VHH binders against PH domain leucine-rich repeat-containing protein phosphatase 2 (PHLPP2). Designs and how they scored, part 25

Target 1, 249 residues: PH domain leucine-rich repeat-containing protein phosphatase 2 (PHLPP2), of Homo sapiens (Human) (q6zvd8r785to1033)
Amino acid sequence: SHGLAEMAGQRNKLCVSALAMDSFAEGVGAVYGMFDGDRNEELPRLLQCTMADVLLEEVQQSTNDTVFMANTFLVSHRKLGMAGQKLGSSALLCYIRPDTADPASSFSLTVANVGTCQAVLCRGGKPVPLSKVFSLEQDPEEAQRVKDQKAIITEDNKVNGVTCCTRMLGCTYLYPWILPKPHISSTPLTIQDELLILGNKALWEHLSYTEAVNAVRHVQDPLAAAKKLCTLAQSYGCQDNVGAMVVYL
Below, E stands for the ipSAE of ESMFold2; O stands for the ipSAE of OpenDDE; V2 stands for 0.75 times the mean of E and O plus 0.25 times the DockQ between their complexes.

## First folded at step 17 (VHH; framework vhh_gefurulimab)

Design f03 (from z05 with E101D; at its last look DockQ between E and O 0.51; V2 from the best seeds 0.51)
Fold by OpenDDE, look of step 17:
Structure f03 (fold): chain B 249 residues (1-249), chain A 123 residues (1-123)
Amino acid sequence: as target 1 above (249 residues)
Amino acid sequence: EVQLVESGGGLVKPGGSLRLSCAASGFTFSSYDAAWFRQAPGKEREFVSAIRSGGSETYADSVKGRFTISRDNAKNSLYLQMNSLRAEDTAVYYCAADEYDLYGTFAESYDYWGQGTLVTVSS
């Protein structure tokens, strides 16, 4: 089960969208996603409508987590380009499926992200980050990558003044500096795994992973949990679009 | 600093041969998947060939049987032997490296690129 909350904050529009399919791939799995277009409303909605279909196709072609997830992002990125989208979006996908590799686990979780959306697993009451943000500020190696490729970095630490994130969907005109290559993490799910939190940039800017987990661990309703996270972020001064999804495992 | 530098391009007649080289520096090229892409004027960059870190090769249908990708680990270099060249092979050829072992045909899979070397096939 899952709960989703999205709040526009002080903004007049919502540029965060989410995907939730408790039944995926003929009912044998589940897929959850969050997309953040920052100032763009269209792109995250487009991804909301397209990425699950792409994932479905890719998981049919490969059983390798890294392969099908990477391809999902790549294909989605290309689709955006073909559609004429020049702007970028953060994208987070969480795919839960039966685990065929680990006999001790019934299910596995694969998380992939570009941009600033992140997923946190609550395992034994502790947060386990499953995402990575590739940005000029947070990832020196990634920063060096784009520098080595002769990217123009502006004074505000953005690639061509557009974005500080070096992994995104979209921004096709900033290739090869901005890549649709996600961070991918796979883990077997265990009895110790309680819930999964998906959040956008605004959420994680205002809540620590620990605080988020602690806030929702004892909430019985995942929707209430998601709302609580967003409300909590707002109480800490979040004025931007904030999105949270809580998946009970 | 990571660098990929292509060389070996030039003018060749149809049916001729060229060997492209890509010299990598700043990283162990042999540990990466490597690929050749090409971009013709007015066209999108397209996949030509790739070689995985493990040595497996793949080719675009358009170049199968004519092109051969190889690598020299000692020289930290990638090569593309192009035989039976055709006019439609005219393009800037790029060397690329992928940090992931995806063995992908998508340009967006590759993290590092060279500046390219021009291959012109003309009578």
Scores: ipSAE 0.349, ipTM 0.710, lowest interface PAE 1.7, mean pLDDT 93
Fold by ESMFold2, look of step 17:
Structure f03 (fold): chain B 249 residues (1-249), chain A 123 residues (1-123)
Amino acid sequence: as target 1 above (249 residues)
Amino acid sequence: EVQLVESGGGLVKPGGSLRLSCAASGFTFSSYDAAWFRQAPGKEREFVSAIRSGGSETYADSVKGRFTISRDNAKNSLYLQMNSLRAEDTAVYYCAADEYDLYGTFAESYDYWGQGTLVTVSS
């Protein structure tokens, strides 16, 4: 019920990784994630290996999805330790669970993110963005926050010459300019919800949300759908690492 | 506009006392968790004490028994009573607040921060 494609492009390393568990917590939910280290492969792989276990523990401590998702990101950030001092990663996590407390819905979707990986839901054939782009270019409030905290924005539009992302896991030496606390969005799922697309920065720089949904909406095989998204980005000129995951709901 | 403003810092001899205040505005303070953090020169920001919206209090081991946190929701204010002050308590003290019941000892849990007030403990 999911497909994943990751392509290195013209790069020597693949610094994008993904997490997919169609049967999370012994079958009571599902977890999907995407991590992008830009030029490092270490942090995305650490997060790929650890974030689902952190989420599993946090769900046992709270039923509030804002609380357990925020704490998942904060704990995962701290668990990076020295590896996360100078390195950072975008992180996107999607959690689907039964919603027996809502008589109108049988499942709910909670999306949390830092950085520039994005999740888009196809609802009734139309894109519904469920994440926030934490970048200097696309988030003026974040850009202003960083400036108010006395960071230097270099000529290449980076915080202290390091990153264009205003939030990420790791990069602890840039606290409090670069924050790990995520944006969190929740929605009940209905019959109108067809699929979920996860993609890194490179994907969404080359495909609009509408274009991505239209490209995969009627593709039967989710792996073929994910590959089509990456191939389209490359045909539009993408030479960077590109990753896409398509989840059929 | 959301604001947290600390006051009450100053120079105190070892063994002395100070009371810090933090005035909150621009949000419903009574529903928020609140905390004090401190940062000594050349050191990382460290947890001092937290008080939840329900009144539950937590203290760092280094200040337990000497510092008392309190809040006055009618005045939108947070307080830290610091007794038996030591030289190692010298730092800039920051007021912090957050809407959610996150891990209260993590600085990264808090969205709102004051600009800090300097406490110097010296003979």
Scores: ipSAE 0.676, ipTM 0.867, lowest interface PAE 1.3, mean pLDDT 91
ESMFold2 (binder alone), look of step 17: mean pLDDT 83; pTM 0.847

Design f04 (from z05 with G104D; at its last look DockQ between E and O 0.58; V2 from the best seeds 0.63)
Fold by ESMFold2, look of step 18:
Structure f04 (fold): chain B 249 residues (1-249), chain A 123 residues (1-123)
Amino acid sequence: as target 1 above (249 residues)
Amino acid sequence: EVQLVESGGGLVKPGGSLRLSCAASGFTFSSYDAAWFRQAPGKEREFVSAIRSGGSETYADSVKGRFTISRDNAKNSLYLQMNSLRAEDTAVYYCAADEYELYDTFAESYDYWGQGTLVTVSS
């Protein structure tokens, strides 16, 4: 089960969207996603509407989770067409499926992301980050890659004055400085795995991973848990779009 | 450290031929998919040809029948034989490689890139 909360804050547009399919691929797996367009609502809505179908096709072409997740992001990026030329979106996708070695007894979780939406797993009460923050501030290797490719990092710490994010879906006019190829992480799930939190940049700017896990770990209703995360971020001063999804495992 | 270095570019008349080479180092080249892309001035980088680690070849429609990709895993090298060259083939040609079997025509599939070699086709 899952709960989703999205709050516009002080902005007049909601540029965060989410995808949740508790029953995916003939009812055997589940898919959860979060997308953040920063100032645009168009790309997150396109990805929300299309990315699960792209994943469904890709899992039929390969059993390798690096391959089907990478191709899902690459195909989704290309399907944006002209809409993705000047606009970009963070994308986070979580896929839960039966463990191929023992489908009757356990599941695996594969997480892929570009941008600054993050997924955190609660394992035995501890946060386990499963995604990568693709920002100039937090990723020195990405910052170096962008510099080596002759991008200008402006005084406000942005690639060519446009974005602090080094990977996104869309923004094709900034290729190859801004890339769509995702970070991908997989882990088998056990009974120690209590819940999964998806959140956009604004959530994680205001809550640590430990704070988020502690805030929701003993909340029984996942919708109440997701709302609690967003209201906590707002109480800590968040004025931006904030989104949270809590998935109970 | 992973490195791809192209060579063999130059000036050639229409109808002529060139053979491009790409020397790979710092990884087990035989396990990787490899490709050639090109970029003309003011245009986006475009797919030319790819060869999988297993030997399957893919060609852009604009070069089929004129260009041949090949690889020599013992020499860690990728090649592009370009025949019947046209003015439209003028571009910087890039060697690319990736560990996974992703869609081979997407530039974004490939993690590793060379600096490129210039091919100019003119009278």
Scores: ipSAE 0.711, ipTM 0.875, lowest interface PAE 1.1, mean pLDDT 91
Fold by OpenDDE, look of step 18:
Structure f04 (fold): chain B 249 residues (1-249), chain A 123 residues (1-123)
Amino acid sequence: as target 1 above (249 residues)
Amino acid sequence: EVQLVESGGGLVKPGGSLRLSCAASGFTFSSYDAAWFRQAPGKEREFVSAIRSGGSETYADSVKGRFTISRDNAKNSLYLQMNSLRAEDTAVYYCAADEYELYDTFAESYDYWGQGTLVTVSS
């Protein structure tokens, strides 16, 4: 089960969208996602409508978590380009499926992300980050990568003055500086795994992983949990679009 | 600094042969998938050939049977042997590298690109 909350804050529009399919791939899995277009409403909605279908196709082509997730993002990225989208979006996908490789685990969780959306697993009451944010500011390796590719970096530390994130969907004109290749993590799920939190940039800017987990781990209703996270972020001064999804495991 | 540097381009007559080289530096090339793309004037960049880190090769239909991709991991180099060259093979040829095992025909799969080397096939 899952709960989703999205709040526009002081903004006039909501540029965060989410995907939640408690039943995926003929009921054998589940898919959850969050997309943040920052100031663009269209792009995250497009991703909301397309990425699950792409994932479904890709999981049929490969059993390798890294491969089918990376391809999912790549294909989605290409689709955006073909659609003429010039802006970028953060994207987070969480795929839960039966785990046949580990007899100790019934299910596996694969998480992939570009941009600033992140997923945190609550394992034994502790947060386990499953995402990585690639940015010029936070990742020297990525900074070097784009420099090696002769990117123009502005004084405000943005690739061509557009974004500091070096992994995104969209921004096709900034390839190969901005890559659609996600960070991917995969973990078997255990009885110690309680819930999964998906959040956008605004959420994680205001809540620590620990605080988020502590806030929701005893909430019975995942929707209430998600709302609580957003409300908490707002109470800490979040004025931007804030999105949270809580998946009970 | 990561760098891909193509070489070996030039003028060749139809039916002739040419061997392109791509020298990689700044990263472990052997762990990357590599590919050749080409772009003719006024046309989009198109896939030519790829070789996976595991050694599997793929070719565009237009070059299949004529071109051969190979790599030398010890030299961090990628090669493209081009035989039976045609006028339509005229293009700037680019070397590309990718860390992931993604769709090899997609330019978007590749992280690094060279500056290209010009191949001109003309009588």
Scores: ipSAE 0.582, ipTM 0.810, lowest interface PAE 1.0, mean pLDDT 94
ESMFold2, look of step 17: ipSAE 0.693; ipTM 0.875
ESMFold2 (binder alone), look of step 17: mean pLDDT 83; pTM 0.851
OpenDDE, look of step 17: ipSAE 0.505; ipTM 0.777
ESMFold2 (binder alone), look of step 18: mean pLDDT 83; pTM 0.848

Design f05 (from z05 with S109A; at its last look DockQ between E and O 0.49; V2 from the best seeds 0.60)
Fold by ESMFold2, look of step 17:
Order: C-alpha cells, then structure tokens, then sequence
Structure f05 (fold): chain B 249 residues (1-249), chain A 123 residues (1-123)
C-alpha cells in the first residue's frame, strides 16, 4: 500500500507528479515514481503517464536490473520528443519484484534516478538512501564531468545558465552536458524493511532522512504519513512545490 | 580508469578506404559493448556502428554495406573499416563503450568516449 501528497506551496503551478502501481507486470511486482519539472508541469505529467509502460516493455527484454532500468530512462527520454527539447524533469523510479537469489528475501527493490528526487528506505528503523543527487553543488565528479565537456557554468552555478542539475530526462538541447543515464541501486528486501519514502528536492531540503523516517515510521495510514511529511516541510519554511510518497513494505 | 584513444583518421578521396582504430585500456574490453559515432560540423553526433560483447553488429543505414565494425578482444581494440567513402562521411569519428547491453544506437547509452579522430573525404 502507498500514500501520496503533493502540495503547491506558494507556487501557482504544481510541477511535481507521481506514479504508483501496487500491482504491476501481471500483479507480481510494484512500481513507484516521482517526477519534478521545477517550473514546468508538462514533462512530469508525460513521464507519469508513460514511464510504467516503458518499464513493462524493458523488463520483458532483460532480467538485469541495471539494463532494464537504464533502458527505461533512455527510452523515456527519447519518447519526450519535442516536449523534452528545452524542458527537463528529475525522475525517480522504484521497482519491486520477486527475487529468489537471497534466502532471507522473496523480493528485491531497484531504484533508479536522474535529478534531485530521492528515495529513502527505512530498514530496521534507520534510513538507507538509495538514490543520488545529480547537482553541481552536491556532486563534484558530475561538476568536473560537465567542465571537461566544455560546458559554461554561469555565475549562478547553472549549466549554460539553465539548471543546476547535471542529469535529467529531457533538456536534449544541452546534450552531452546534461545526461539522462540514471544512477541505479538494488537491494533485496527482508522483514527489516518497513517502508520506502520518495520525495522531491523541496522535501529533502527541509527534512533529514532520519527526521522523515521517524515522522512516518509509526503512522498506520500511508496517505496520512505522506501528508505529514509535506506539512512538516512547510512548517520548516518550505514555500516550493513539495511531494512525498510513502510505501509500506 | 577507462581510456579510449582513436587513431587512423585522415584525408582521403571519394571512393577511397580508411581504417579507424580505438585502443581501450583500464578495463576488460571483451565484456563491453562498443560503438562508433560521428559528428560533422554544425550537426549532432550520429550513430555509425556498434558491436556487442557477444559479437553481433549493427550499422546505420547510411553506412551499411560500406563500413565494417570489428573487435580484437585480445588487443583491447575496436576497428572500423570504411570503404567507398563519400564526402558526406566527413566528420570527427568517436569511439564509445559501455559495460551493459543497452540500446546501442543511443549515444546516451555509452559512458566512455574517446576524443575523436578526423576523417575528411574530399575531391
């Protein structure tokens, strides 16, 4: 089960969208995603509508987690077409499927992302971050890659004056400086794994991983948990779009 | 540290032939997919040919029948034999590699790139 909350804050648009399918691939798996277009609502909505179908096709072509997740992001990027030429979106995708490789687990979790949306797993009451923040500020190796490819980093710390994110779906006119190939992490799930939190940049700017886990760990209703995360971020001063999804495992 | 170094570019007349090489280091080349891309002035980088770790080959329609990709895993090398060259083949040619079997015609699928070698086909 899952709960989703998305709040516009003091913005006139909601540029965060989410994807949740508790029953995926003929009922044997589950998929969850979060997309943040920053100031555009178009790309998150397109990804929300299409990315699960792309994943469904790719899991039929490969059993390798890195392959089907990477190809899902690459194909989704290409399917944006003209809409993704000048617009971009952070994308986070979480896929849960049966796994018999670990005798302590019947399921595995694979998380892939570009941009600044993050997934955090609650394991034995402790946060386990499963995603990577692709920004000039937080990833020195990505900043160096962009410089080595001769991008201009403007005085406001943006790639060619456009974005601080070094990886996104879309923004194809900024290739090869901004790339769609995701960070991918996989882990087997056990009884110690209590819940999964997905959130956009605004959520994690205002809540630590530990605060988020503690705030929702004992909340019975996942929708109430997701709303609690968003209202907590707003109480700490968040004025931007904020989105949170809580998935009970 | 993965390194890809292209060589073999140069000036050739239309109808001529040229063989490009790409020397790979810092990894076991035999487990990687490899490809050639090219970029003409003012144009986007385009797919030329790819060869999987298992040896299967793909070609862009514009070069099929004229270009042959090959690899020598013992020498960690990738090759592109270019025959019946045309003026439109003029470009900087790039070697690319990736550890995973992704869609090989997508430039975005490849993590590792060489610096390129210039091929000029002119009368």
Amino acid sequence: as target 1 above (249 residues)
Amino acid sequence: EVQLVESGGGLVKPGGSLRLSCAASGFTFSSYDAAWFRQAPGKEREFVSAIRSGGSETYADSVKGRFTISRDNAKNSLYLQMNSLRAEDTAVYYCAADEYELYGTFAEAYDYWGQGTLVTVSS
Scores: ipSAE 0.633, ipTM 0.851, lowest interface PAE 1.5, mean pLDDT 91
Fold by OpenDDE, look of step 17:
Formats: sequence, C-alpha cells, structure tokens
Structure f05 (fold): chain B 249 residues (1-249), chain A 123 residues (1-123)
Amino acid sequence: as target 1 above (249 residues)
Amino acid sequence: EVQLVESGGGLVKPGGSLRLSCAASGFTFSSYDAAWFRQAPGKEREFVSAIRSGGSETYADSVKGRFTISRDNAKNSLYLQMNSLRAEDTAVYYCAADEYELYGTFAEAYDYWGQGTLVTVSS
C-alpha cells in the first residue's frame, strides 16, 4: 500500500508528479516513481504517463536490474528528446519484484534516480538512502566528468547556466554533460524493511532521512504519512512544491 | 583528466579498409564498456559497435561482418577495423566509454567521448 501527497506550497502550480502501481508486470511487482520538473509542469506529467510503460518493456527484455533500469531511463530520455522537450526533470523509480537471486528474500527493490528525487528505505527503524544526487556541488567526481568533457560551467555552478544536476531526464541539448544515466541500487527486501519513502528535492532539503523515517514509522495510514511529511517540510519553511510518497512494505 | 583521442580516419575508396584507434587516458579503459559511434552529415549519431569490459562485442546490423571492434588493455586503447567500406560509412567516428554495462546502443549512456575522426569513403 502507498500514500501520496503533493503540495504546491507558495507556488501557483505543481511541477511534481508521481507514479504508483501496487500491481505491476501482471501483478508480480510494484512500481513507484516521483518526477520533479522544477518549474515545468509538462515533463513530470509526461514521465508519469510513460515511464512505467517503458519499464515494463525493459524488464521483459532483461532480468538484470542495472540493465533494465538504465535502459528505462535512457529510452525515456530519448522519448523526451523526440518529443522536443528541452527542459529537464528529476526522475525516481522504485521497482519491487520477486527476488530470484536471493532465496532468503521474497522480493527485491531496485531504485534508480536522476536529478534530485530520492528514495529512502526504512530498515529496522533506520533510514537507508537508496539514491544519489549527481550535481556539481555534491559530487566532485561528477563535476570533474563534466569538466573533462569541456562543459561550460557558469559562476552560479550550473552547466551552461541551466542546471547544477548533471544527471537528468531531458536537457538533451546539454548532452553529454547532462546524462540520463541513473544511479541504481538494488537490495533484497527483508522483514526488517518497514516502508519506503519517495521524496522530491524540496522534501529532502527540509527533512533529514532520519527525521522523515521517524515521522512516519508509527503512522498506520500511508496517505497520512505522506501528508505528514509534506506538512512537516512546510513547517520547516518549505515554500516550493513538495512531494512525498510512502510505501508500506 | 579523462581523454579519448581517435585516430586513423581518412579518405578511402569503396571496398577499402581503415583501422581506427582510440587512445584513452586518465582512467582505466578496460573497466569501461567502449563503443564506436558515427555521425554522418545531417544525420544523428548512430551506434556502430561496442565491446564490453567483459569482452563481448556488439555490432550494428549495417556493419556486421565488415567491422571488428577490439581493445588493447595494455595500451588503454580501442580499435575499429573497418573492411569493405561503403559510401554510407562516411561519417565522423567517435570513441565512447561507459561506466555501466548497458545495451551499448544508446549514445546517451556513454560518459566520455572523443573528438572524432573523419572517415570518408568516396570513389
């Protein structure tokens, strides 16, 4: 089960969208996603509508977590480009499926992200980050990558003045500086795994992983949990679009 | 600094052969998937061939049987032997490196690129 909350904050529009399919791939899995277009409303909606379909196709082609997830992002990125989208979006996908590799686990969780959306697993009451944000500021290796590729970095630490994130869907004109290559993590799910939190940039800017987990661990309703996270972020001064999804495992 | 430098391009007649080289520096090339792409004038960059870190090779249908990708880990280099060249093979050829073992056909998956070397097949 899952709960989703999205709040526009002080903004007049919502540029965050989410994907939630408790039944995916003929009912053998589940997929959850969050997309943040920052100030673009169209891209996250587009991804919301297309990303799961792409994933479904890719998981049919490969059983390798890294392969099918990476391809999901790559194909999605390409589709955006073909559609003429020049702007970028953060994208987070969480795919839960039966675990065929670990006999001790019934299910596995694969998380992939570009941009600033992140997923946190609550395992044994502790947060386990499953995402990575590739940005000029937060990742020196990534910064070096784009420098090596002769990117133009502006004084405000943005690639061509557009974004500080070096992994995104979209921004096709900024290739190869901005890549649609996601961070991918896979973990078997255990009895210690309680819930999964998906959040956008605004959420994680205002809540620590620990705080987020603590806030929702004892909430029985995932929707209430998601709302609580967003409300909490707002109470800490979040004025931007904030999105949270809580998936009970 | 990571760098990929292609060489070996030039003018060749149809049916001729060329061998492209890509010299990598600043990283262990052998740990990466490597690929050749090409871009003809007015066309999109297209996949030519890839060799995975594990050694498996993939080829575009258009070059199968004619092109051979190889790598020399000791020299941190990638090669593309191109035989039976055709006019439609005319393009700038790019060397690329990818950290992930992915379907090597997506240019968007590759982290590093060379500047390219021009191959012109003309009678």
Scores: ipSAE 0.643, ipTM 0.828, lowest interface PAE 0.8, mean pLDDT 94
ESMFold2 (binder alone), look of step 17: mean pLDDT 83; pTM 0.844

## First folded at step 18 (VHH; framework vhh_gefurulimab)

Design i01 (from f04 with A34M; at its last look DockQ between E and O 0.72; V2 from the best seeds 0.59)
Fold by ESMFold2, look of step 18:
Structure i01 (fold): chain B 249 residues (1-249), chain A 123 residues (1-123)
Amino acid sequence: as target 1 above (249 residues)
Amino acid sequence: EVQLVESGGGLVKPGGSLRLSCAASGFTFSSYDMAWFRQAPGKEREFVSAIRSGGSETYADSVKGRFTISRDNAKNSLYLQMNSLRAEDTAVYYCAADEYELYDTFAESYDYWGQGTLVTVSS
């Protein structure tokens, strides 16, 4: 089960979108995603409409989580076509499926992301981050990669004056400075795994991972949990689009 | 530190041949998929050829039958034998590497790139 909350804040557009399929690939798995276009609503909507179908095709071609998740992002990036030439989107995708490496029936979770949307797993009451923040400010290795490739870092800390994100789907005119290849993390799920939180940049700028887990781990209704996270971010001063999804495991 | 260093570029006449080399270091070469891409002035980087760690080869339609990719795992080297060269083959040629079996024609699949070697085919 899951709950999703998306709040526009003080902006007149909602440039965050989400994908939730509790029953995916003939009911054997589940898919959850979050997309943030920053100031464009177009790309998040396209990704929301297309990425699950791309993943469905890719899982039929490979059993390797790194391969089918990376290819899902690469194909989705290419399918944006002209819409993704000058626009970009953060993308976060979480896939839960039966764990083929465990002889007992169990599930695995694979998380892939570009940009600044993040997934955090609550394991035994503690946050386990499963994603990477692809920004000039928070990722020194990515900042160095971009500088080594001779991109201009403007005074407002943006790649060629366009974005603080070093990886996104779209923005193809900024290749190879802005890359679509995701960070991928995979872990087997056990009974210690209570819930999964997906959130956009605005959520995680206002809540620590620990605070987010503590705020929701005893909330019974996942929709109420997701709304609580967004409301907390707003109470801490968030005025931007904020999105949160809580998935109970 | 991963390094890919191309060599063997130069000026050749149409119909001529040239062999490019890419010396690789900083990773287990035999486990990586390797590729050649090229970029003509003012154009996007385009796929030329790839060779998987298991040895299977892929070629762009424009070079199939004229170019041969190969690898020598003992020497950590990737090669591109280029025969029957044409003016359209003029470009900077790049060596690329990735540890996973992703779509080999997508430049975005590859994490590591060389600095390139210029091939000029004069009329």
Scores: ipSAE 0.628, ipTM 0.852, lowest interface PAE 1.6, mean pLDDT 91
Fold by OpenDDE, look of step 18:
Structure i01 (fold): chain B 249 residues (1-249), chain A 123 residues (1-123)
Amino acid sequence: as target 1 above (249 residues)
Amino acid sequence: EVQLVESGGGLVKPGGSLRLSCAASGFTFSSYDMAWFRQAPGKEREFVSAIRSGGSETYADSVKGRFTISRDNAKNSLYLQMNSLRAEDTAVYYCAADEYELYDTFAESYDYWGQGTLVTVSS
C-alpha cells in the first residue's frame, strides 16, 4: 500500500507528479515513481504517463536490474526528445519484484534516479538512502566529467546556466553534459524493511532522512504519512512544491 | 581521470581508407562497451559502430561492409578501420565508452567521450 501527497506551497503550479502501481508486470511487482520538473509541469506529467510502460517493456527484455532500469531511463529520455521537449525533469523509479536470486528474500527493490528526487528505505528503523544526486556541487567526479567534455559552467555553478544537476531526463540540448543515465541501487527486501519514502528536492531540503523516517514509522495510514511529511517540510519553511510518497512494505 | 583520445583522422580521397584509434585510460577498458560515433557539420551525432566487452560488433547500415571495429584490451585501444570512404563519411569521429550493456546505438548510453578526430573525404 502507498500514500501520496503533493503540495504546491506558495507556487501557483504543481510541477511534481507521481506514479504508483501496486500491481505491475502481471501483478507480480510494484512500481513507484516521482518526477519533478521544477518549474515545468508538462514533463513530469508526461513521465508519469509513459515511464511505467517503458519499464514494462524493458523488464521483458532483460532480467538484469541495472540494464532494464538504465534502458528505461534512456528510452524515456529519447521519447522526450522526440516529443520536442527541451526542458529537464528529475525522475525516480522504484521497482519491487520477486527475488529469484536470493532465496532468503521474497522480493527485491531496484531504485533508479536522475535529478533531485530521492528514495529512502526504512530498514530496522534506520534510513537507508537508495539514491544519488549528481550535481556539480556534490560530485567532484561529475564536475570533472562535464569539464572534460568542455561544458560551459556559469558563475552560479550551472551547466550552461541551466542546471547544476548533471543527470536528468530531458535537456537534450545539453548533451553530453547532462546525461539520462540514472544512479541505480538494488537490494533484497527483508523483514527489517518497513517502508519506502519517495521525495522530491523540496522534501529532502527540509527533512533529514532520519527525521522523515521517524515521522512516519508509526503512522498507520500511508496517505497520512505522506501528508505528514509534506506538512512537516512546510512547517520548516518549505515554500516550493513538495512531494512525498510512502510505501508500506 | 578518464580519457579517450582519438587519432588517425585526416584528409582522404573517395575510395580511400583510414584507420582510427582511440586510446583509453582511467578505467578498466576491458569491462566497457566501446563505440564510434560521428558528427557531420550541421548534423546530429550518429552511431557508427560498437563493440561490446564480450566482443560482439554492431554497425550502422551506412557503414556495414566498409568499416570494421576492433579492440585491443591489452593496449586499452579501440580501432575503426574505414575502407571505401565516401564524401558522406566526412565527420568528426568520436570514441565513446559505456560500462553496461545498454542500447549501443544510443549516444546517451555512453558516459565517456573523446574529443574527436576529423575525417574529411574529398576529391
Scores: ipSAE 0.465, ipTM 0.751, lowest interface PAE 1.2, mean pLDDT 93
ESMFold2 (binder alone), look of step 18: mean pLDDT 85; pTM 0.871

